# Ledger of designs, part 67: miniprotein binders against q96jn8r1131to1294

Target 1, 164 residues: q96jn8r1131to1294
Amino acid sequence: TLEFLENHGKNILLSNGNRTATRVASYNQGIVVINQPLVPQLLVQVRIDFLNRQWTSSLVLGVITCAPERLNFPASACALKRAAWLLRGRGVFHNGLKICEKFGPNLDTCPEGTILGLRLDSSGGLHLHVNGVDQGVAVPDVPQPCHALVDLYGQCEQVTIVNP
Key: E = the ipSAE of ESMFold2; O = the ipSAE of OpenDDE; V2 = 0.75 times the mean of E and O plus 0.25 times the DockQ between their complexes.

## First folded at step 7 (miniprotein)

Design H21
Fold by ESMFold2-Fast, scan of step 7:
Structure H21 (fold): chain B 164 residues (1-164), chain A 120 residues (1-120)
Amino acid sequence: as target 1 above (164 residues)
Amino acid sequence: MKVLVIIFSDDPEILKRAEEIARELAEKYGAEVRVIHTRDYSPDEAVLEAYEYGADVVIIIVTDEEKAREVYEWLKDDLPDVKVFVIVEGGEEAAKRLEEEGVDAITSPEEALEALRKYL
């Protein structure tokens, strides 16, 4: 079964059998990682449970290709300059460099109840799913193994893993 | 080198000084400069503007010490590789107190240009 790893950002509290992640302070230090590698055709989904509109930005999601079990997580996924592909707002970023201007919906405006998914296709393309709708390939040829990452940043204070 | 200037003030004089700093950075150092101003700031917005622009250096212009400390901490926590300077329009005493707390505070456009010359 899919769970969030016990190694996570310092403001995270895990509950519901490690399937719910809550950021209990501030706007950052909220990185969580799924406990299994993102293998082709595995759809990993999280639901946005709680948004705090004190902040203006929201969650970031993507993949990392480094081993997450002992990683000292930075305060923000934006600080990951190695082995990271991130979806933030409408942009796609690789190691801090923007590689796509506008992809999918604006993640900063997704409301509570939105279900976001990550999936690798058979060719290694990383797909974003929003409420069950495949947005297409955000990143081609993702190296493997890779791990799904969610940064509960800004407004997004709680997510829960949802089965397909 | 990419420099982002973020102004957390409606003061027309501060806005003029920020444009002057941006122009001089471009002319003297060949820097690529973006200037934004925001009346209602949030820490996460400031961080993500810098990230999306790909800023190497961020210059923050604010009017009080508490905002200066907060904005500096947002950027240094989330983007530790980015060089951050804070210009405080509260004068030399305010800048000295911030510097004692580890904030890279400067008081004038001339000082900003001189600091960037050393950083490079």
Scores: ipSAE 0.376, ipTM 0.680, lowest interface PAE 2.4, mean pLDDT 85

Design H22
Fold by ESMFold2-Fast, scan of step 7:
Structure H22 (fold): chain B 164 residues (1-164), chain A 120 residues (1-120)
Amino acid sequence: as target 1 above (164 residues)
Amino acid sequence: MKVLVIIFSDDPEILKRAEEIARELAEKYGAEVRVIHTRDYSPDEAVLEAYEYGADVVIIIVTDEEKAREVYEWLKLDLPDVKVFVIVEGGEEAAKRLEEEGVDAITSPEEALEALRKYL
């Protein structure tokens, strides 16, 4: 069963059997990681539960290829300069470098109730799913093992892991 | 009014100050605020983010004078109608040098808020 790791950003509170992550302060320090590696065919999904509209930017999704269990997370996923592939707004980023201008919907505008998913295909391509719809390959050839990451940044103050 | 805050630092103290600026702008001035945090210094990314957001005001938080000058110049060249402020970690002396060079440099969140009052 999928859960968020006990190691997370400073402003995160886990609840609901570690399946719900709430950012209880500020706009940052909200990184959470899934408790098992993202292996091919595994679909990891989170639902946006609560948006605080005092902020304009919202959640970031992606993968990291370093071991997350004892990692000292930075304030924002965008500060990760070790093997990290992130989806932010409409962009795709590798270690802080923008590698795609427009991919999928704008993550800063997804409303409460949106279900966002990450999945690796058999070729190592990272896919984004939005409300059950595959958006295509955001990143080809992701190194393995890798771990699904959600950064509850800005507007997004709560997410919950949901099953397919 | 749309305000974009871009933080080119992972320093917790700088991030805290940026959070205070963003909160004040949203709560007291009714501004739409977007906050971007990246350790990777990239002046072209700052320009792209400001353009896509449709920013009226951009506040850049950066750790040294050379980067402050460079990102300010990039924004003014590509987006001349946008009001740009840079907050430089280097105190009053660093801000004074930048202002003598024509850069709108400030040293505190309070100064940013005061400067922006003129645009409301």
Scores: ipSAE 0.005, ipTM 0.170, lowest interface PAE 14.5, mean pLDDT 81

Design H23
Fold by ESMFold2-Fast, scan of step 7:
Structure H23 (fold): chain B 164 residues (1-164), chain A 120 residues (1-120)
Amino acid sequence: as target 1 above (164 residues)
Amino acid sequence: MKVLVIIFSDDPEILKRAEEIARELAEKYGAEVRVIHTRDYSPDEAVLEAYEYGADVVIIIVTDEEKAREVYEWLKEDYPDVKVFVIVEGGEEAAKRLEEEGVDAITSPEEALEALRKYL
């Protein structure tokens, strides 16, 4: 079964069999990674459980192509300058550079209960799913192996892995 | 060098001073400058703007000493390699108190230009 890795940002507390991640302090240091590589057709999904309106930004999700088990995570996923493809707000970012201005819905406005999913298609395209709806290819030709990453940044203080 | 100026104030005089800082930095020091104005006091959004821009230096303009401290601390925690200057409109006394707490505080845009000149 899918779980969050024990290697995570310092403000994260894992519970519910490592399927729920809670950020217990501040707005940052909230990166978590799924325990298995994102292989083609595997749909990894998380539900937004709690939003703290003290902040204005929200979660970031995407993939990294480096081994996550011993990675020293930065305070924000947006600080990753190599091996990272991220979705933040409406933008798509590769290694800190914005490569798409508006893709899918604005992630900063997704309410509690929203289910966000990541999936690779057979051609290596990274797809975002929102409440079961495929938003299309956000990033083509993602190198493999890659690992699904969620950054509980800003408003988003809790997520839980949900099965399809 | 990339400089981000973040303004946490609706005061027209402060907005004018920020524009003057940006102009001086671009014209006299050859800096690339981006200015953002926000009413919502949200350091998480400010940090993301700094990352997206690739800022080397951040200048924060605020009217509240307590808010200046919070924004400075959060930027330094999230973005430790960036140089941060805080301009607080509380005058010399407010800047002195912030400096005693380890914040790089200055009292005016003119002082920001001088401090940045030393950094360069």
Scores: ipSAE 0.486, ipTM 0.746, lowest interface PAE 1.6, mean pLDDT 85

Design H24
Fold by ESMFold2-Fast, scan of step 7:
Structure H24 (fold): chain B 164 residues (1-164), chain A 120 residues (1-120)
Amino acid sequence: as target 1 above (164 residues)
Amino acid sequence: MKVLVIIFSDDPEILKRAEEIARELAEKYGAEVRVIHTRDYSPDEAVLEAYEYGADVVIIIVTDEEKAREVYEWLKEDFPDVKVFVIVEGGEEAAKRLEEEGVDAITSPEEALEALRKYL
């Protein structure tokens, strides 16, 4: 079964069989990574459980191609300058550089209960799914192996892995 | 050199002064300057803006000392290698109190850029 790795940001507490991640402090240090590589046909989904309106930004999700089990996570996924493709707000970022201005819905405004999914297609294209709806290819030709990453940043204090 | 100026005030005089500061930084010091204004800017948004812009220096203009400490601390935690300066509407006396606490408070962003100029 899909679980979050034990290696995570320092403000994260895992529960529910490592399927729920809660950020217990501040707005940062909330990176979690899925325990299985994101292979074609695998749809990884998380549900937004709790939003804290003290903050204005929200979760970031995407993939990394480095080995996650011994990675020293930065305070924010946006600080990753290598091996990272991220979706934040309406933007798509590669190693800290914005490569697409407007893709999918604004992640900063997704309400509690929203289910966000990541999937690789047969050509290595990274897809975002929102409440079961495929938003299209955010990033073409993602190198493999890669791992799904969620940064519980800003407003987003809790997510839970859910099955399709 | 990239300078990000973040303004936490809707006072027209403060906005006018911020525009003068941005102009002086660009014209006299050759800085690339971006100015962001919002009354309700939160620290997480400020940090993300600094990441996206690639700021070398961040100058925060705020209405009070408590907000100054709050935003300064979070920016320094995320960016230990970025220089952060605070301008408080309370002037010299407020700046002295912030400096006692280890916050880099200034009365002018030109002071900050001049101090760093030889290392950039």
Scores: ipSAE 0.363, ipTM 0.693, lowest interface PAE 2.5, mean pLDDT 83

Design H25 (at its last look DockQ between E and O 0.04; V2 from the best seeds 0.00; counts 0 for: pae O 10.2 > 1.5, placed apart)
Fold by ESMFold2, look of step 8:
Structure H25 (fold): chain B 164 residues (1-164), chain A 120 residues (1-120)
Amino acid sequence: as target 1 above (164 residues)
Amino acid sequence: MKVLVIIFSDDPEILKRAEEIARELAEKYGAEVRVIHTRDYSPDEAVLEAYEYGADVVIIIVTDEEKAREVYEWLKEDMPDVKVFVIVEGGEEAAKRLEEEGVDAITSPEEALEALRKYL
């Protein structure tokens, strides 16, 4: 089954059979990674459970191609400078560099209950799904293997892995 | 060297002074400077902007001493390799209190130029 990996940000507590991640302090140290690499037949979905409007920004979604089990995560996913493709706000980032100004919805405005999904296509394209609807290819050619990453950043305090 | 100046004050005189500092940093020290003005930037947004810009130094201009302390501590924790300076409206007493608590507080834009001479 899909679970959050035990190696995660320092402010994360895992619950619900490691399918729920909660950030219990601050605005950062909230990186979690899905325990299985993405493959074309796998849709990884998380539901936004709780948002704290004290903060301005919100969660980051993406993939990493480094082996995640022993990786030392930075405080914030935006500090990842290698092997990372991230969706943040309205933008797409590769190793901290914005490569697309607008893709999909603005993640900073997604409300509680939103279900966000990540999937690879057969060409290595990374797709974003929003409430079950494919938004198209965010990144056209992601190296494999890669793992889905969520940073419970800013407003985002809890997400849960849900079935497709 | 990349310098990010973040202005949380809506005082037009502070904005003018910050733009003058940015111009001097660029002209005298060859620094690349980005100035952003916002009423509502929180530490989470400041971190995002600093990493996206690739800032070596961040100067924040804040009107509230308690806000300044919290923002400084969060930026230092998240960006340990970035030098952070705080300018607090309210003068030398506020800066002294912050310095006593280990915050790199500066009382004026001119002090920011002096502090940055060592890192350029």
Scores: ipSAE 0.619, ipTM 0.849, lowest interface PAE 1.4, mean pLDDT 86
Fold by OpenDDE base, look of step 8:
Structure H25 (fold): chain B 164 residues (1-164), chain A 120 residues (1-120)
Amino acid sequence: as target 1 above (164 residues)
Amino acid sequence: MKVLVIIFSDDPEILKRAEEIARELAEKYGAEVRVIHTRDYSPDEAVLEAYEYGADVVIIIVTDEEKAREVYEWLKEDMPDVKVFVIVEGGEEAAKRLEEEGVDAITSPEEALEALRKYL
C-alpha cells in the first residue's frame, strides 16, 4: 500500500492511513515522501485536496534517490541540493538547478481535484501524469531506486494518494 | 484592501514574522492578503505580481538593503499610489538610510502593523 512516510516536514499532519498529508501551519515545511520506491510502470498519484489562495505558488512534485527515512527535510524542496529531480511550476529542476524551462502544465495553477501522477518507464524516464493524461518524459533517466516526493508548498495545503 | 507581502529571505524567523503579519492583516483588519517568497519570484517578478494583483499595500521583508531599494523604486514607478513598507531584518542602519530616501523602512513586524493600522 502506498503511504507517506512518517519522516516528513515539520508542518505536516498525516491522516487517512498516512495517505493524506495536510500542511497545518505556514506555507512551507511541507515535504512528504511516498514509502514505496518507484518501479517501472507503477503510477503513483496524488490529488490536490485543498488550496489556500492566501499564498502563491503550489506543490512541487518529484523524486529523490537518497534514503528518505534518514533525510532531514529542508523548509522547501528547492533547497534539496542532492539526489533530487523536481517539477515546480512549468520547470524541471535537478539539485536546485533548472534543467527545463517549460514542461507540462503549470503546477502552480492546478485547481483542487487535480490528480498528479509520476511514473517511470522501462528506460528510466520519469513521466508526469495530469488527470490521467501522460504529459511526457520530464526526466529522461532517473537513477533507481527513487521515491516520489511531494512538497506541500504555498497554496497547496492538502494532498491524498489515490489509486489509478 | 489588497496587501502583498514579499519575502526576500530564507531565515526562519523572518518567514515566521511574515506569516504573522499576513494573518493579522487578514483576521484583524479584513485585508485581502497574498504572500510571495523569493523562491518563486525575483524582485522584478514580484513587482509585476503586485501590479497584476492590484495591491494597495506592499510589505517587503528583506535582509538586503539594495534589494529593498530596487523593489521600492520599481513599485513607485509602476504603481505610484501603492503604499510600500519595508522591513529590514537586522539592518537598523539600512532602515535608516531607506527612511532618508522616503521609504517606510522598519525593523520589526510590530512597527509594520502599527504603521499599517494607521493607513488602513
Scores: ipSAE 0.005, ipTM 0.267, lowest interface PAE 10.2, mean pLDDT 86
Fold by ESMFold2-Fast, scan of step 7:
Structure H25 (fold): chain B 164 residues (1-164), chain A 120 residues (1-120)
Amino acid sequence: as target 1 above (164 residues)
Amino acid sequence: MKVLVIIFSDDPEILKRAEEIARELAEKYGAEVRVIHTRDYSPDEAVLEAYEYGADVVIIIVTDEEKAREVYEWLKEDMPDVKVFVIVEGGEEAAKRLEEEGVDAITSPEEALEALRKYL
């Protein structure tokens, strides 16, 4: 069963058997990581449960290739300078560098109830799924092992892991 | 060196001052300068702009002394490796009070550049 790791950003509270993550303060310090490596054929999905319109940015998701159990998370996933591939807004970022300008929908505008998924294909390509629809390959040849990361940044204050 | 100037105000006089600061930094000190303006109070967007720009220095301009500390603390927490300075309306007296509270408050961009020269 998929769960969020107990090692997370300091503003996170886990509930629902560690399947729901809530950011309880500010707009930052909201990084969570899935408890199992993202292996080919595994689809990891989270649902956006609550958006706080006081902020203008929103959820960031992607993968990291470092071991997450003892990682000291920065206040924002965008501060990760190594071993990180992130989807933010419409951009794809590798270690802080924007490598694609427009990929998929704008994550800053996804409403409550949106289900976002990450999956590796058999060639190591990282796919984004939005409400069950494959958006294509955001990043080719992701190194393994890698771990799915969600940053409850800005507007996004709560997500829940969703089954098929 | 990349300097990002963030204006947390839509007051035309403050926007004009920010443009003058950016021009001086670029022309006299050879800094690469980007200016952004936010109409709504939303530090999250400003932080993401700073990361994407690759800012070495962030100078924030706020009109309200009581908001200056809050914004400064949030940005410092989110960007611990970036040098953050605050210019607050109210001049030298307001800057002195903020500095007594632990905020890196400045009255001119020259103060920011002088501080950085010591740690480059």
Scores: ipSAE 0.611, ipTM 0.821, lowest interface PAE 1.2, mean pLDDT 85
ESMFold2 (binder alone), look of step 8: mean pLDDT 89; pTM 0.921

Design H26
Fold by ESMFold2-Fast, scan of step 7:
Structure H26 (fold): chain B 164 residues (1-164), chain A 120 residues (1-120)
Amino acid sequence: as target 1 above (164 residues)
Amino acid sequence: MKVLVIIFSDDPEILKRAEEIARELAEKYGAEVRVIHTRDYSPDEAVLEAYEYGADVVIIIVTDEEKAREVYEWLKEDLGDVKVFVIVEGGEEAAKRLEEEGVDAITSPEEALEALRKYL
């Protein structure tokens, strides 16, 4: 079964059998990673459970191609300068560089209850799913193996893994 | 060198002063300067802007001493390798209190420019 890894950002508390991640302080130090590689056609989904309106940015999600089990996570996923493809707001970022200005809905405005999904297609294209709707290919040719990452940043203080 | 100026104030005089600092850095020191206003950017968003911009130096302009300390701590935690300076309206007394608590506080544009000369 899908779970968040025990290796996570300093402000994260895991519960519900490691299927719920809660950020208990500040706006950062909230990176979590799924315990299994994102293999083609596996749909990994998380639901936004709680938003704190003290902040204005929100969660970031994507993939990393380095081994996550013992990785020393930075305060923000956006600080990752290697092996990272991230979706933030409406942008797509590769190793800190914005490679697409407008893709899918604005992640900073997704309300509580939104279900966000990541999936690799058979050609290695990374897809974002929002409430069951495929947004298309955000990143082509993602190297494998890769691992799904969620950064509970800003407003987003809690997410839970949801089965399809 | 890339300098990001973040303004936590709607005071027109503070906005004018920030633009003067940015212009001086660009014209006399050849720095690439970006100015952002927190009317449009929260502190958590400002950090993301600093990462996206690739800032080498961040200057925070704020009118409240309590807010200056809080914002400085947030940015230093997230941007540890980036030099962060705070300009606070409370003048030399406020800057001295902040410095005693470990915040890199400056009180004037001239002081900011001289401090940055080491990085330019």
Scores: ipSAE 0.581, ipTM 0.796, lowest interface PAE 1.3, mean pLDDT 86

Design H27
Fold by ESMFold2-Fast, scan of step 7:
Structure H27 (fold): chain B 164 residues (1-164), chain A 120 residues (1-120)
Amino acid sequence: as target 1 above (164 residues)
Amino acid sequence: MKVLVIIFSDDPEILKRAEEIARELAEKYGAEVRVIHTRDYSPDEAVLEAYEYGADVVIIIVTDEEKAREVYEWLKEDLPEVKVFVIVEGGEEAAKRLEEEGVDAITSPEEALEALRKYL
């Protein structure tokens, strides 16, 4: 079963059998990673449970190709400069470089209850799913193995893994 | 080199100072410069503006020492590789107090250019 790894950002508290991640302080230090590699055809989904509108930005979603079990996570996924592909706001970023200006909906405006999903297709393309709707290929040819990452940044203080 | 100037003020005089700094950086160092206002005083927005732009250097213009310290810490924590400078309206006394706390504080466009030259 899918769970968040116990190695996570400093402000994260895991509950519900490691399927719910809550950021208990500040606006950062909220990176969590799924416990198994994102293999082709696996759809990993999280639901936005709570938004604190004191902040203006929100959740970052993506994949990393480094081993996450003992990684020292930075305060923000934005500081990842190697082996990271991130979806933030309307943009797609590879190792800190914006590679797409507009892809899918603005992640900073997704309301509570939104279900966000990541999936690799058979050719290694990374797809974003929003409330069950495939947004298309955000990143082609993602190296394997890779791991799904969620950064509970800014507004997004809680997410829960949901099964299809 | 990409330089982002973030202004946490609507004061016309401060906006003119930011434009002067941007012009001098572009002319003297060939820097690519962007100037923005942050509509909200929030750490996450300042970090995201710097990240989105791909800034190598951020110059923060604020009117208050407490705000200067907070914004500096936000950027250094979330984007540790980015060089950050703060210009605070409180003048030499305010800049001295901030420097004692480890913040790279400057008081004029000329000092901003000198500080950036040291970074390079």
Scores: ipSAE 0.457, ipTM 0.738, lowest interface PAE 2.0, mean pLDDT 85

Design H28 (at its last look DockQ between E and O 0.03; V2 from the best seeds 0.00; counts 0 for: pae O 7.1 > 1.5, placed apart)
Fold by OpenDDE base, look of step 8:
Structure H28 (fold): chain B 164 residues (1-164), chain A 120 residues (1-120)
Amino acid sequence: as target 1 above (164 residues)
Amino acid sequence: MKVLVIIFSDDPEILKRAEEIARELAEKYGAEVRVIHTRDYSPDEAVLEAYEYGADVVIIIVTDEEKAREVYEWLKEDLPYVKVFVIVEGGEEAAKRLEEEGVDAITSPEEALEALRKYL
């Protein structure tokens, strides 16, 4: 079963069998990692449950290739400087550096109820899914094993892992 | 609440309206308000000003939709804890376009008061 790891950002409260993550304070410290590594054919999906428009920006979605159990999470995923491929807004980032300016939909404008998915293809390409629709390859070659990461940042205050 | 009003216009009417809004925010809502204006103001300067002032809310007043977008994006990225409102003179259509992009856009300073009411 897909769950969020107990090692998470300081402002996160897990519930629903660790399938729901809620940021209960501030706008940051909201990083969570899904327990099972991504493997080809596995679609990992999270639903945006609640947005708080008190803040700006929204969730960051991506993968890490380091061991998540021991990761000392920074305040935001943007501060990850190694082993991280992230989708933020319309950009793709690797270790904090933008490697693509415009990819897929703008994550900052995804409404509540949006289901975001990550999937590795057989070539190691990381795909973004939005409401079940494959948006294409965000990252062409991701090292394995890797784990899906969600940063409940800014407006995004709650997400839930959902099954396909 | 600290509110920073940044006016990207030399239009006297806009300036007057902005000052009126600032006054109302201060008097009716007890907000601390700083008003700055310049036609030549970069997004990074806006961010810096907001940060240094300790703004909770930034209201940007622009005549240029592109400038609005630019400033908003910078503020969003660097100060995600700051609520940003954009007043664009491009009218309702410009505001709608910005809203579609996730920008909190309004068409007048007066609307800013109503929009801010729930935050103050």
Scores: ipSAE 0.019, ipTM 0.289, lowest interface PAE 7.1, mean pLDDT 86
Fold by ESMFold2-Fast, scan of step 7:
Structure H28 (fold): chain B 164 residues (1-164), chain A 120 residues (1-120)
Amino acid sequence: as target 1 above (164 residues)
Amino acid sequence: MKVLVIIFSDDPEILKRAEEIARELAEKYGAEVRVIHTRDYSPDEAVLEAYEYGADVVIIIVTDEEKAREVYEWLKEDLPYVKVFVIVEGGEEAAKRLEEEGVDAITSPEEALEALRKYL
């Protein structure tokens, strides 16, 4: 029963049994969170369905360690200064601080149809998967519980949860 | 302290003034300064440039009062903890109107340096 939480950014519309998220306005206010914690071995995957090339940047992917069910989400995941680990472009960020310059592919250039996945290993390492390929450990020792987050920012206007 | 200067103008005189501001911030106050020149007023690009750099302060240099308001609002919405200043290269009257609307508008390099003293 993997779904997006009904608590989300104000420009989001959920459909397809809360498995598809569409940003219906602007370029921001597009944060969505998976409805259950990211536990070790669980691979959470989303497919990029639609890119609007009026904008230059694209989605942000990551985890938060605060409870998301009643959280007042900021306009951008980049505003999260506590309890957040984000993958944006090729960078890895912890609470707004860049902790890695180049990890995996550039998320700003992933085309429609790309499947992006997040998984915790048995040691709490956060892995990024791109089209089924494990990119390695982006963040070691992520505190638990944590929740997978997608920010439909800029170009990325629609994503859908897909099964492994 | 990290200061990002974003210039939304191709005017060589404005580019020269921006470099002078950046140089004085670095030399006299020990700030780490980055200057970006862009012709496109893409809000997502400006926001993410500030985020990537880790900016504490963003100084926007524009010639158009309406564009100044828009860029300021985008940065404040997406990065509410970053301090944003706008330099309008169009005169004191435009700066006063922006200030009445809650925009931190300044009209000279000297004002920019004085406004930043509390963060330096």
Scores: ipSAE 0.597, ipTM 0.808, lowest interface PAE 1.3, mean pLDDT 86
Fold by ESMFold2, look of step 8:
Structure H28 (fold): chain B 164 residues (1-164), chain A 120 residues (1-120)
Amino acid sequence: as target 1 above (164 residues)
Amino acid sequence: MKVLVIIFSDDPEILKRAEEIARELAEKYGAEVRVIHTRDYSPDEAVLEAYEYGADVVIIIVTDEEKAREVYEWLKEDLPYVKVFVIVEGGEEAAKRLEEEGVDAITSPEEALEALRKYL
C-alpha cells in the first residue's frame, strides 16, 4: 500500500498506518516521501486535511529521483538543488530553477479538502491532478525511478494519502 | 545575477534609499533587481518571493533588530544558497550586535553598495 516513508522531516509525525503526515512544530522540516516510486498508471493522491492560515506559503509537491530511504532532508524542499522537480505556488521548478511560470492552481490558495495527485504518463511526463481533474503535463520527462514528495510547509500542517 | 530588495518599513526616506540602491545595482553592476514591500512581518513571504524570483542575493531593510534576526534566519534555513544582507536603519549598535551573531548586517545604503560590489 501507499504510505509515507519513516524517513521524513524532523517536525513530522506519521499516523493512520503511515498514511497521514502532520507537521507538529514550527513552519518547516516537513518533507515526506511516498514509499513506492511512481510508475505509469499509479496515481498518488494526498488530501489537504489542515491548514494554518497564519502563514502565506503552503505545501510544496513534487518528485525526487534520489533514493529516499536514507536521504538527509533539508529544512525546506526549496533547498533541493539536485534530482528534484517541484510544484510551488503556481510555478514549476527543477533543482531550484523555475521552468514554468504558471501551471495548474496556486498551491498557496488550495483549501482544506483539496486532493492533489501526481502520476507519470507513458512518456515519463509528470501530471498534476486537482480534485480528480488532470491539469496536464507539469514536467515532460522525469527520470525513473522517482518518488512523490510533499513538503508540509507554512500553512500546510496535515495531509493524508487517499485512494483514487 | 538577481538581487531582491525587501523593505519592511513604510518610512518614505527608507523607501527612497532602497530605490536608489536598486537603481545603482542595475546601472553600475548590471544586476537584475526587484524591490518589494512585504506585508508587515511575514518571513515566509520573504522566502516565497526570493525563491519565486530566483534571487542570488537578498537585501533586507528593516528598523527592528528582532525582525531582522527572524527574517534572516528563515531565509538562511530555507534558502541556504542565497546570500543575505540586512540593513538596520538608524542602528549602528544593532548592526554590530547582529554581526557578532554572524548576520551580514549593514548600517546604511552606502555600506550595502560597497559590500555588494565586493561580493559581486
Scores: ipSAE 0.443, ipTM 0.764, lowest interface PAE 2.5, mean pLDDT 87
ESMFold2 (binder alone), look of step 8: mean pLDDT 89; pTM 0.917

